VHH binders against q9y6x5. Designs and how they scored, part 9

Target 1, 379 residues: q9y6x5
Amino acid sequence: LPPKLLLVSFDGFRADYLKNYEFPHLQNFIKEGVLVEHVKNVFITKTFPNHYSIVTGLYEESHGIVANSMYDAVTKKHFSDSNDKDPFWWNEAVPIWVTNQLQENRSSAAAMWPGTDVPIHDTISSYFMNYNSSVSFEERLNNITMWLNNSNPPVTFATLYWEEPDASGHKYGPEDKENMSRVLKKIDDLIGDLVQRLKMLGLWENLNVIITSDHGMTQCSQDRLINLDSCIDHSYYTLIDLSPVAAILPKINRTEVYNKLKNCSPHMNVYLKEDIPNRFYYQHNDRIQPIILVADEGWTIVLNESSQKLGDHGYDNSLPSMHPFLAAHGPAFHKGYKHSTINIVDIYPMMCHILGLKPHPNNGTFGHTKCLLVDQWCI

## First folded at step 1 (VHH)

Design a58 (framework vhh_7uia_1)
Fold by ESMFold2-Fast, scan of step 1:
Structure a58 (fold): chain B 379 residues (1-379), chain A 122 residues (1-122)
Amino acid sequence: as target 1 above (379 residues)
Amino acid sequence: QLQLVETGGGLVKPGGSLRLSCVVSGFTFSNYDMAWVRQAPGKELEWVSSISTYGGNTYYEDSVKGRFTISTDNAKNTLYLQMSSLKPEDTAVYYCAAKPYRGSLYTKYDYWGQGTQVTVSS
């Protein structure tokens, strides 16, 4: 029977939460599996971009989901709720569930992973749930396990997405130990439920399970605001995305807009598109705007208003606060192995290897993850 | 300056109805996704309902489905929550919340009003 993989994401699970809180269920999972302590995500450190990088192995400039809010200069399209299901935005890459269905005679299943309710290259996940934040973790898990056990052709790749601890990280900030402790305990209980369900259904011993996240979280404050309206009048530009990475589309000469912004705040870097640091891999796409503003960690860009946000992400991907972790268990993985760091784009070629798929060209390096795998030689 | 001002709360008997309003001022309403979030006495914040102001897509907490309806009037920059068949368990401070710019409903709400009290009691 073909190998099977379940990829689980808990949105906004900062890596160092593992050091500061107790996770009895997750620690039991890790004890008999592998842990990667830090995953270096792609810039910008936002939900849609990083979830698509996990399943394509590509930087944002290459897969085309460059932010949670986008404008395409060539087609003049705006990415919004009505365009969430427009394949145009997703068609610059081939995610692993599409490859799984097209290369192998196998099915894919999805519970809410970004992009899975969209036909991409005329292929939609064989089984999927349309995104709805009110659907419980239990209902998502029930559907995924049903599809893993009762599908023809067999489901070999399944995804499950959950909105916490990101939602609470924004609301309370990662430094609120009381509220974060409560939320993280609930997540650990959900991991316990996941493992118990897989064991009861006879799936646990033969299923590869990856638990990961797209980004971390950093503390914000009303004392760390950058007011764009004090820098430039709104009549000079169209704002495509705001904070902590602002995407500016000039309505006048680009140089004039740049000059109004460049010295506005000591806590914000202002880049012309061609001057964006190469290390970000955030330059070569028509959806990246002519001027990009990058706030320093913990600073919020606002339009002459206060922010209610006590935590945020989207910041420089070199910041440890932006990094998630990766834990995995199953027949493909060693037991009790800890690894320091991988790049988030490395997850894709590793998953392709586990499933026996030929990866599409990607920015990941299989060598970075080979020590996690039992069928690889690691000295 | 972006402001969210909730009105329409009050005391109502079980089985009754109320309509909450949230007036948004300072910025373009259609650039924001909106939500209603409540906090019962001594409890944590609970998400109730959300709406995309551009697409009109609506979402509800299971306990309020069929009883509550979220809607917007974009010309008035106003968000509504029509509440019917109210229960004592619906007693809470109701907050209007907004998030700027949407790629999806996956992102958090960054702007909040001061809240309006709803009390369901005989």
Scores: ipSAE 0.000, ipTM 0.158, lowest interface PAE 15.7, mean pLDDT 88

Design a59 (framework vhh_7uia_1)
Fold by ESMFold2-Fast, scan of step 1:
Structure a59 (fold): chain B 379 residues (1-379), chain A 122 residues (1-122)
Amino acid sequence: as target 1 above (379 residues)
Amino acid sequence: QLQLVETGGGLVKPGGSLRLSCVVSGFTFSNYDMAWVRQAPGKELEWVSSISTYGGNTYYEDSVKGRFTISTDNAKNTLYLQMSSLKPEDTAVYYCARYSKGTWYPSGFDPWGQGTQVTVSS
């Protein structure tokens, strides 16, 4: 039977939620599978960048999706919003569904994973759904399971994306226990539905399933705002991205803009592109702007205004609040194994191994994930 | 201080038209992408349409494509949604949302407006 993998993402699922809330269905899933307690994501800790890092094994500077809002200085193109489907933005890397289709003449299926509704290197996921937030988890799951059972060439790699708990994390903040408890219980019930559907269709015993996320969430406040308009007049720069990592394209001398920003707030670090810390791996791409502002955890950069956002992400990837988790079940995975930490870029080479694909050069280390796998020696 | 005020909702018959308006204050309108989202009773939030400030690009959910038109008047800090050929399925509270740069829709929006009720019934 050919190896099959379903990769599921619940956007914005902070790792610490597992310790602060009850997840009976997820706990039952991990009891017979594996759990990685923290996944160290890539900087910036945003949805598009990290979802693309999961499926390419590359840092953002290498795969080119460096933010959810971007400007390319060489081509003068703008990524106008997160629904821009121009392949230009995605073509700096080869995601796993493209590799899956090109190496082994297999099919891929996608329910709304970022990038799967875009032709990348002239290759689009064999089966896909255009992004639409109103489509239920059940409908996404129905399509994925249909494609897993009824495709030729066979679907061996499938993805499923769900917008929660990210949307509620932004609206209520991760410290709102009443609202977050309700949202997270609903997600746990969806995980129960997922497992039940796979069992009913005879897929459960032979399918590898990974449940993960792209980032966490931290509490924000109206008391923790950085007003950029108090630092510099908006006529001196073009704003490419705002918060919590502001991307500044100067309209005047770069040094003059930098000097106006450098000491504006004690809760924000200001970097010239070449001075961005090496540990971020966020420097070597034309879509990274000449000046980057990085807000401290829980601080929001604004333009002479208030913010209704009570939770946010995008902050320093060393922060545990920015970390998601990874749980997995299936014939490739040990049962009842718990691991502390992996890097988000390590997921790609692990998935390639499970599917028998040769990975493209990447920033992941297979050794970090081998202890999760039954066919690997882990002493 | 920062406000979004939606108006223009109401009761209409199937096949009718409405124009929703969202007047914004407390921020520079042209610095942000803007969106219309809706919530029908008992359903989750559904993205309807967005307009980009970088190039004026417009995006639509498939079920409203060709029936709804999103536009802006930057001088008046106003976002519009022209709705035509309305169906009972379009019945929802419609919210104006500022799409924060660096966040992916449907997450990371601030601020949500108060909403305006659209009811399509015969």
Scores: ipSAE 0.000, ipTM 0.344, lowest interface PAE 12.8, mean pLDDT 88

Design a6 (framework vhh_7uia_1)
Fold by ESMFold2-Fast, scan of step 1:
Structure a6 (fold): chain B 379 residues (1-379), chain A 122 residues (1-122)
Amino acid sequence: as target 1 above (379 residues)
Amino acid sequence: QLQLVETGGGLVKPGGSLRLSCVVSGFTFSNYDMAWVRQAPGKELEWVSSISTYGGNTYYEDSVKGRFTISTDNAKNTLYLQMSSLKPEDTAVYYCARKGSYRPTYSYFDYWGQGTQVTVSS
């Protein structure tokens, strides 16, 4: 039997939620599997960029999904999270489902993972659902398990994406214990449903399952706003992305725009593209704009307006509040093992190893994840 | 009180045209991405078109590209959808929607209008 892997993402699941709330189903999963307590994601700490980094093992400047809203200066194309179906945006990397389908006679299945409803290098996931946020977790799970059990060539790689706890994290903020407790309990119940479904269908014992997330969440406030209109008139630039990382395309001389912005707020760093810190790995792509503004944790960039959001992400990837976790269970993984930290780009080469695939060149380090795996030496 | 009110729907023959309007109140219209989404009888919600909050960048589902045009009049707090070369498969309730400030996935909308029925008969 070829090895099989199901990759599950709960969007915006901050790592320290595991310490501050009770997760009986997730804890039972971890007890018989592995837990990575912190996953250091890529900059910027946004949904589309980090989901694509998980499945490519690449920094955003390398895979080309550099934000949820983008502009390509060479082709003059515009991208938003409302129009992610043009293959142009996704073709700078080869995600694992494409590799899985092309290296052996294998199939992939996808329920809503970013990029899976797009043909990438002329290859689309063998089974997929067009993105629709209104589709229940249960329907996504039913389709994935049906495809895992009834496909020829066999589905060996499957993905499942869920929008919570990100949506509630934005609405209530991560410090709202009453509302977040309710939301996180529902997530834990969904994990229980997932495990129960796999057991009922006879899939649980032979399937590798990874549960992870793309980023965390930090508390925002009406008292922590940066009004961009107070420092520069909108006639001088085109705004490609706003908050908490603003992408600025100048309509006049770049230096003039930079000089107007550089002292706008003590709670925001202003970078010319070539001055973006090397540690971000966020510079070498035409979709990264000439000027980038990076707000401090918990600060929101606005255009002469109030922001009602109480939680956000996108901030510096060194911040623990931006980090998700990774839990895994299955024949490839040790039982009852805890690991402190890995980089989010390390997930891709680990998954390739589990599936017996040759990884494309990537920024991950297989050695960082070897202690999770039963077939590896971990000293 | 936040409100989105759609008008302009109706019965039209294949190949015909309609203009939908959405008047908004209770928020600063120019600060939000706005969208048109539709729901055909017995089917799921389908995103049709969006217009961005800055510079008026427009985006379309492939099935409507070249046939539909989204636009705004910020002075009137109004979103428009000009529909041409209408097909029977365009029959649906059309909703004006505001994209949330929370930056979730591409199908996230935090407020919806009441909808306006478009019927293309053949």
Scores: ipSAE 0.012, ipTM 0.309, lowest interface PAE 8.7, mean pLDDT 88

Design a60 (framework vhh_7uia_1)
Fold by ESMFold2-Fast, scan of step 1:
Structure a60 (fold): chain B 379 residues (1-379), chain A 122 residues (1-122)
Amino acid sequence: as target 1 above (379 residues)
Amino acid sequence: QLQLVETGGGLVKPGGSLRLSCVVSGFTFSNYDMSWVRQAPGKELEWVSSISTYGGNTYYADSVKGRFTISTDNAKNTLYLQMSSLKPEDTAVYYCAKHGRVYTSGYRFDYWGQGTQVTVSS
């Protein structure tokens, strides 16, 4: 039977939560599998960009999902004006579920992973759920396990997305030990439920399972606000995205807008598009605006208002607070192996290898993950 | 532009019934899951019910299960909430909401209507 893989994301699961809180179910999963302690994500460190990087192996400038809110300068389209399911936004890359369905006689299943409810290159996940935050983890798990056991052609690649701990990280902030302890214990219990369900259905021993996340979380404060309205009048620009990376589309001369923003706050960097640091790999796409503002860790860009967020992400991807982890278990993976760091774009070629798929050109390096795999030799 | 317009609220006695309607415009209704959310005076927003406009699956908060029914008319771009056996604690402003993109800010909905007031009193 062909190899099978279930990819699970807990949104906003900061890597160091593993060291500061107890996860008995996740610890048992890791003990008989592998752990990557830090995953260096792509810039900007936000949900849509990083989830799409995991399944394409591409930097944001290459896959085209460059933010959660976007404007395309060539076509004049806006991503957020009821066109988030327009394939135009997603068609700059080929995600792994599309490759899985097109290269082999195989099916893919998805419980709400970003992009799985969109026909990309005229191919939609064989089984999928429309995004609906009201649907419980148990219902998502029930559908995924049903599809893994009862599909023809067989489901060989399945994804499952959960909104926590990101929603609570934003509401309470990652330093709220009482609330975060409660939320993270619930997540650990959901991991226990996942493992138990797979065992009861006879899937556990033959299924590869990856548990990961798209980014971390950092503490914000009402004492760390950057008021953009004090820097520049609204008549000079169109705001495409706000915080912590603001995307500015000038209505007047670009240099004049840049000069009004430059030096406005010691806690943000202002970049003309061509001056964005090369290490971000965030420059070569029409959806990246002529000016971006990058706030320092824990600082929030606002429009003459207070922020309700006590936690946020989107910051510099070199920051450890922005890093998730990766844990995996199954026939493809070693048992009890710990690895320090991989790049988030490395996950895609590793998954292609596990599934026997030929990867599309990508920014990942298979060599970075080969020590996790039983059929590979470490350097 | 995008609009969600709620109607059908009013004053009813305990045990009564009301039907709320939400007419949506500016987006393809059947491409998104839809919800009803309520806010009682001085309280936080409470999720009431959701419906998948593709597939017709429905979900309810425990406090309203068996009393409320969510439904759609996709041809009319209209979401409904049939409320029965109304209680004083159901008094709230009711909003219809479109499920948003996958991002979190502590809120689960992309777009909200203006709301419609439901008051249950003797």
Scores: ipSAE 0.014, ipTM 0.471, lowest interface PAE 7.5, mean pLDDT 89

Design a7 (framework vhh_7uia_1)
Fold by ESMFold2-Fast, scan of step 1:
Structure a7 (fold): chain B 379 residues (1-379), chain A 122 residues (1-122)
Amino acid sequence: as target 1 above (379 residues)
Amino acid sequence: QLQLVETGGGLVKPGGSLRLSCVVSGFTFSSYAMAWVRQAPGKELEWVSSISGSGGSTYYEDSVKGRFTISTDNAKNTLYLQMSSLKPEDTAVYYCARVKGYTYGSEAFDIWGQGTQVTVSS
C-alpha cells in the first residue's frame, strides 16, 4: 500500500506547555514516536502564514501569505475575510496536497487546514470541508478517517486543524493556569480520541501521524499598550494590519511617516521595508508594506482603545514563547527519539520524503529532520 | 458601531426552559454565521451552536442536541437560543459571537457580546 500521512495542527500550542502541564495521551504518543521540543516558526508568528509555511516549506516572503490581513500594491487587492478564498493570495506557492494530487494518482483530504478549501493552481484538495469553526473535532476526525479508508485513488495525505488552544490562549492568556489547564486537558483527551479511533480502524500501525502547531502564545495586559494615535495622524497612512506587527502604507512621503513613528514608543521597533532584519526573511514580497512596526513581546498596538486579548502571538520568531512543538508516530519514524529544534519550513521536505514526492524548491533543509526517520542515517 | 447584546439569562430549575436573545447592530448578520458560546465556572470556552448567515444550516454541540434550538429573526437583527430540558451542567455565561468564515484560532469569533448568566439550580 502507498505511504499515508495525517498532519494534525492544534492552533497556538506553545512548546513549553508540554513542560508545565500533564499530557498522558500525548506522552504515550511521543514514547512510541518522536518529539521535536521546539519548532522555530516563520515571522510573522501568525496562523495563516505559519500554516502555509508548514505545507510549502517556504518563508512568508516566498509563499505570499505574509499576514492574516494583507494588501498587494501591484494588483491593489486587499486580503480580508470577504476575499480570503481568492486563489490569487495562495498561488505564489504549491502546497503539499496539490503536489500529492499532481505527481501521482493520489488523493488528498482536509478538515479545515488553511488553504484547503481554495483551488490553488487550479487544484483543490480531493476531499475537504469548507471552513466552519463550529464543526466538532469528532466530525472532522470522522470525515478524515472515512476518506483515509474509503477513497479511490487512495487518500495518501490528510490534514486536520483544530482552533484550540489558540482561542482560549487569546481570551485568558497563557499564564491563567486554571483555564489553560482545562483547555489543555481537553486537547490531550482529543489526542487520545484520535489515537483510539485510528487503532479501532486498523490504521494506527501503518499510518504516519504528525501532531504540530503554527505558533505559541504570550501574556498581554492593559498595562502594555502602544497607542498609534499618539504617534501619527490617520491622514498620513493607511493601516493594513495592526497588532503585534503593524503594516503601514504611507499616504505621504515614506520618510516623514517613518520619522513620526520611529521614536514614538520604546516598546516597538519601526522598520522601513529594506531595513527589516534579514533573519526574519520578511522583505521580498509586494504584500509586505513600506513600513512595519514590531511590538515587543506582550505589547499590543491599539488605536486609542483598549484591547480584549489577554494573550497574543505574531511577535519575533526568536522568542521561545512563539515556538510550537512537533510530535510524530508511524512506520517512517523512530520510536522514543527526542530532537531539540527544527525550522517550521523543514516539515515540508520531510513530508515529501515520507510520501515519495519530489518537493518543489523550498527553504527547508531535509538534513535537519533525517534523524527522525527510520530509512535515513543519523550522523 | 459593531455590537452584540445578550439578554434572557437567569436562574431556572433543572428541566426548565430559557430563551436567550442577542441583538446585533453595526452589520447585517444574515451575511455572517452566528454562534452561541458558553463558559461554565472553572471550565474552558465551549461552542454550543451556530447558524449559517442564510439561516439554512444549524449546528449543535452533542450535549445540547435535541434540547437547544438556534434561530434568527432577520427583520429584528436578533439571534436566539431556545433552551429546554436544562441540566445543572448547562450553568454558564452564554456569549453570542460573530463567526468569520475563513478565520482561524482566536479569529474564528471576531465580535463577542458581554455575556448573559444562566444558572440551573436545585
Scores: ipSAE 0.000, ipTM 0.177, lowest interface PAE 15.9, mean pLDDT 88

Design a8 (framework vhh_7uia_1)
Fold by ESMFold2-Fast, scan of step 1:
Structure a8 (fold): chain B 379 residues (1-379), chain A 123 residues (1-123)
Amino acid sequence: as target 1 above (379 residues)
Amino acid sequence: QLQLVETGGGLVKPGGSLRLSCVVSGFTFSSYAMAWVRQAPGKELEWVSSISGSGGSTYYEDSVKGRFTISTDNAKNTLYLQMSSLKPEDTAVYYCAKGRYEYSGTYRPFDYWGQGTQVTVSS
């Protein structure tokens, strides 16, 4: 019987929430499993890019989902809600659910994970739900657990995505203890529901479960705004993405646009594409614009407008506030083990190992996660 | 200066109807998708409905399909939510929200919210 893996994401779950709030159900999950305290995500620290990095093991420049809003300079296509199902955007990489179905003739199942309602390399999960934020966690869980019992071919990889605590993090800010406590307690209750459902169905002892997230959240303020309209006239550029990483497509000479932006605010860094720091791994893709602006933590780039967001993400991936965590339980994992840090791209080769799949070339390092696994030597 | 002002909430009996209105200022209304999002007491934010900036596309949460209708009046810079066959489960604070661009899906964050209007469905 092949090994099975369920990958769960709670969007925007900042790692240090674990230290500032109580999670009795998650704590019980970790007690008999593993915890990675910090996961260093990829730049930019946004939902679509990081969710795709988890399942491909690639930096954004390599998998092609470089932002939540994109423009491809070669094909002149725009990425938006109306075309996020265009396979063009997702075809620069092979996500694990595709690899799972193609290598061993196994099935994959998906409840709302970004990209799972799009055919990628002409392959879609055998069982999936079209994205709809109104579908309850319970309905997503009921579908996933039902599909995990399918045997011809067996469902060996399943994904489950939930939009909180990201939505509340944006609305209230991560430092609003009253509102965040309520939201995080609800998430912990959902984790309790997940574990109980798996136990009732007889899946718990033989299923590997990973609970993780794509990014964290930092506190924003009306006192920390960068008005891009005060820097440069709209006639000089097309705005592809705004905040906290602005993607600028010049309508005039690139150097002229750069010169207008480079000294405009002490609270953002302005990069020509070739000058983007190598540590970001955010340069070698046609969807990365000729100029990017990177706001300092907690600063919001605006167009002569206020922003009601009290929390945001997308910032420098070296910032601890941008880091999620990873917890896992199951026959592949040690019990009661804590690890300090892994890179988010390391999750993919670890998952391939657990499932017995040959990983596609990727930016992860299996050695970084081997201490989590019972079948590996930790050194 | 960007502003969204909701009105039209109140107390209504099960099976009743209400029309929520959101008057917007400080931006070109037809250039951005608009949405209604609600929060029931002690519950998470729940997206209800969206309309594209052009008004050509509308989207609804499954539990409100056939009962709620989203619309815009560009001349009045006003977003509407016509609610019918109201249920106790529809009790929530309803927020008008501005989308990031001309499109808005259930998956995109909203960057500006009104103060909300309370809808209470009880007998």
Scores: ipSAE 0.000, ipTM 0.207, lowest interface PAE 17.0, mean pLDDT 88

Design a9 (framework vhh_7uia_1)
Fold by ESMFold2-Fast, scan of step 1:
Structure a9 (fold): chain B 379 residues (1-379), chain A 122 residues (1-122)
Amino acid sequence: as target 1 above (379 residues)
Amino acid sequence: QLQLVETGGGLVKPGGSLRLSCVVSGFTFSSYAMAWVRQAPGKELEWVSSISGSGGSTYYEDSVKGRFTISTDNAKNTLYLQMSSLKPEDTAVYYCARDLGRWSYTSHFDYWGQGTQVTVSS
């Protein structure tokens, strides 16, 4: 009887890919569901921060996953792949699977969504897979559908994460139409497999499915590099994160470091923490460093070296190239409805509504998603 | 002194298997992510695989997914790469590297081993 929701992320799926490539399976999904053409993600436009924002409804400064690489000045802890499973980093927010398990005594299932293999507030997803990028989409889907059909208490919230098209976007760049068309066609085929599997198992008619992403991708080039070593000697600072948002921890006077950086390149903005634009909602957390460098779209910050990446993300969240999309289908959603834009933090309160959960305080606005839902008035 | 020492390379036929080992000294092994990076003759360095310091997260380049497995033995301070279904295009010098916690194509590596040669030929 309880409503069920499957949340699917294709990492790095830029919204305008939908206009530049053919997606017959995704278009069929949208025809009988809803499409949000642009989702305005949170700053910085990186994988871990935005995936955690989707499931908490919070800006990065509020949920504490402020980058893929972090330093906490109070505790002297470093966040990287070495300690990505330390609950300390994830405990500044309560993700939806934790609320689902504790508030309604229901189960959650996860195929590799960031944070789902970590005990957060002493609660881990009821069913989960340890992160392993070699595990196929088909195996992830098999586990999720098995758990949706064969669980007590019932699985009412499930997540599925897939690394493409982000990995290929970095490797080839989003403007490589030959390689990107192959990758995106494969993703569309996976969406077709997903729908077919749910239909075969009798799940399709009663399951709400959201397909979304965390960010987009922009083209980079060896001709667009900012060499940080030409601006400042590495002995003056500790580098916490590099590109396209560099996080600088000064070893000397902060003002002196700022003065060495502020006019070094016309292709990056240099901010003291207090001067970071309010629209970024990226100031009020101990893990945000005293100086932040923000590269212009398509520019890469390097340390006296070339960059192998032809695509990247992390840039200003006002850039359309950084925006993903959201498509959804199921009993909670209208059929054939197209909406222009929502904020990525709006997804969380919408999902709480669908599942009948009381949302934790969050930065989303439920009113922004009302037009998507059959049980709501669109005004 | 910080050292990374690779072993286990050699000559193998297509479809064969090899296991590379990297013994690490001079730092707390479990406190850092570790990577395998390869360089084929006349080509640029290519990231192959990374593993988190906890061992809980693994990352692979697309061409090696399902064929290569990265693992660690923290008690032995040793990183492994189990390679199966080897192809001629896997021929390269393989380096173990300390990963600064940024995985895949965008990773930065600060310390490298000397490399071990893997040759896949018929």
Scores: ipSAE 0.012, ipTM 0.555, lowest interface PAE 7.8, mean pLDDT 90

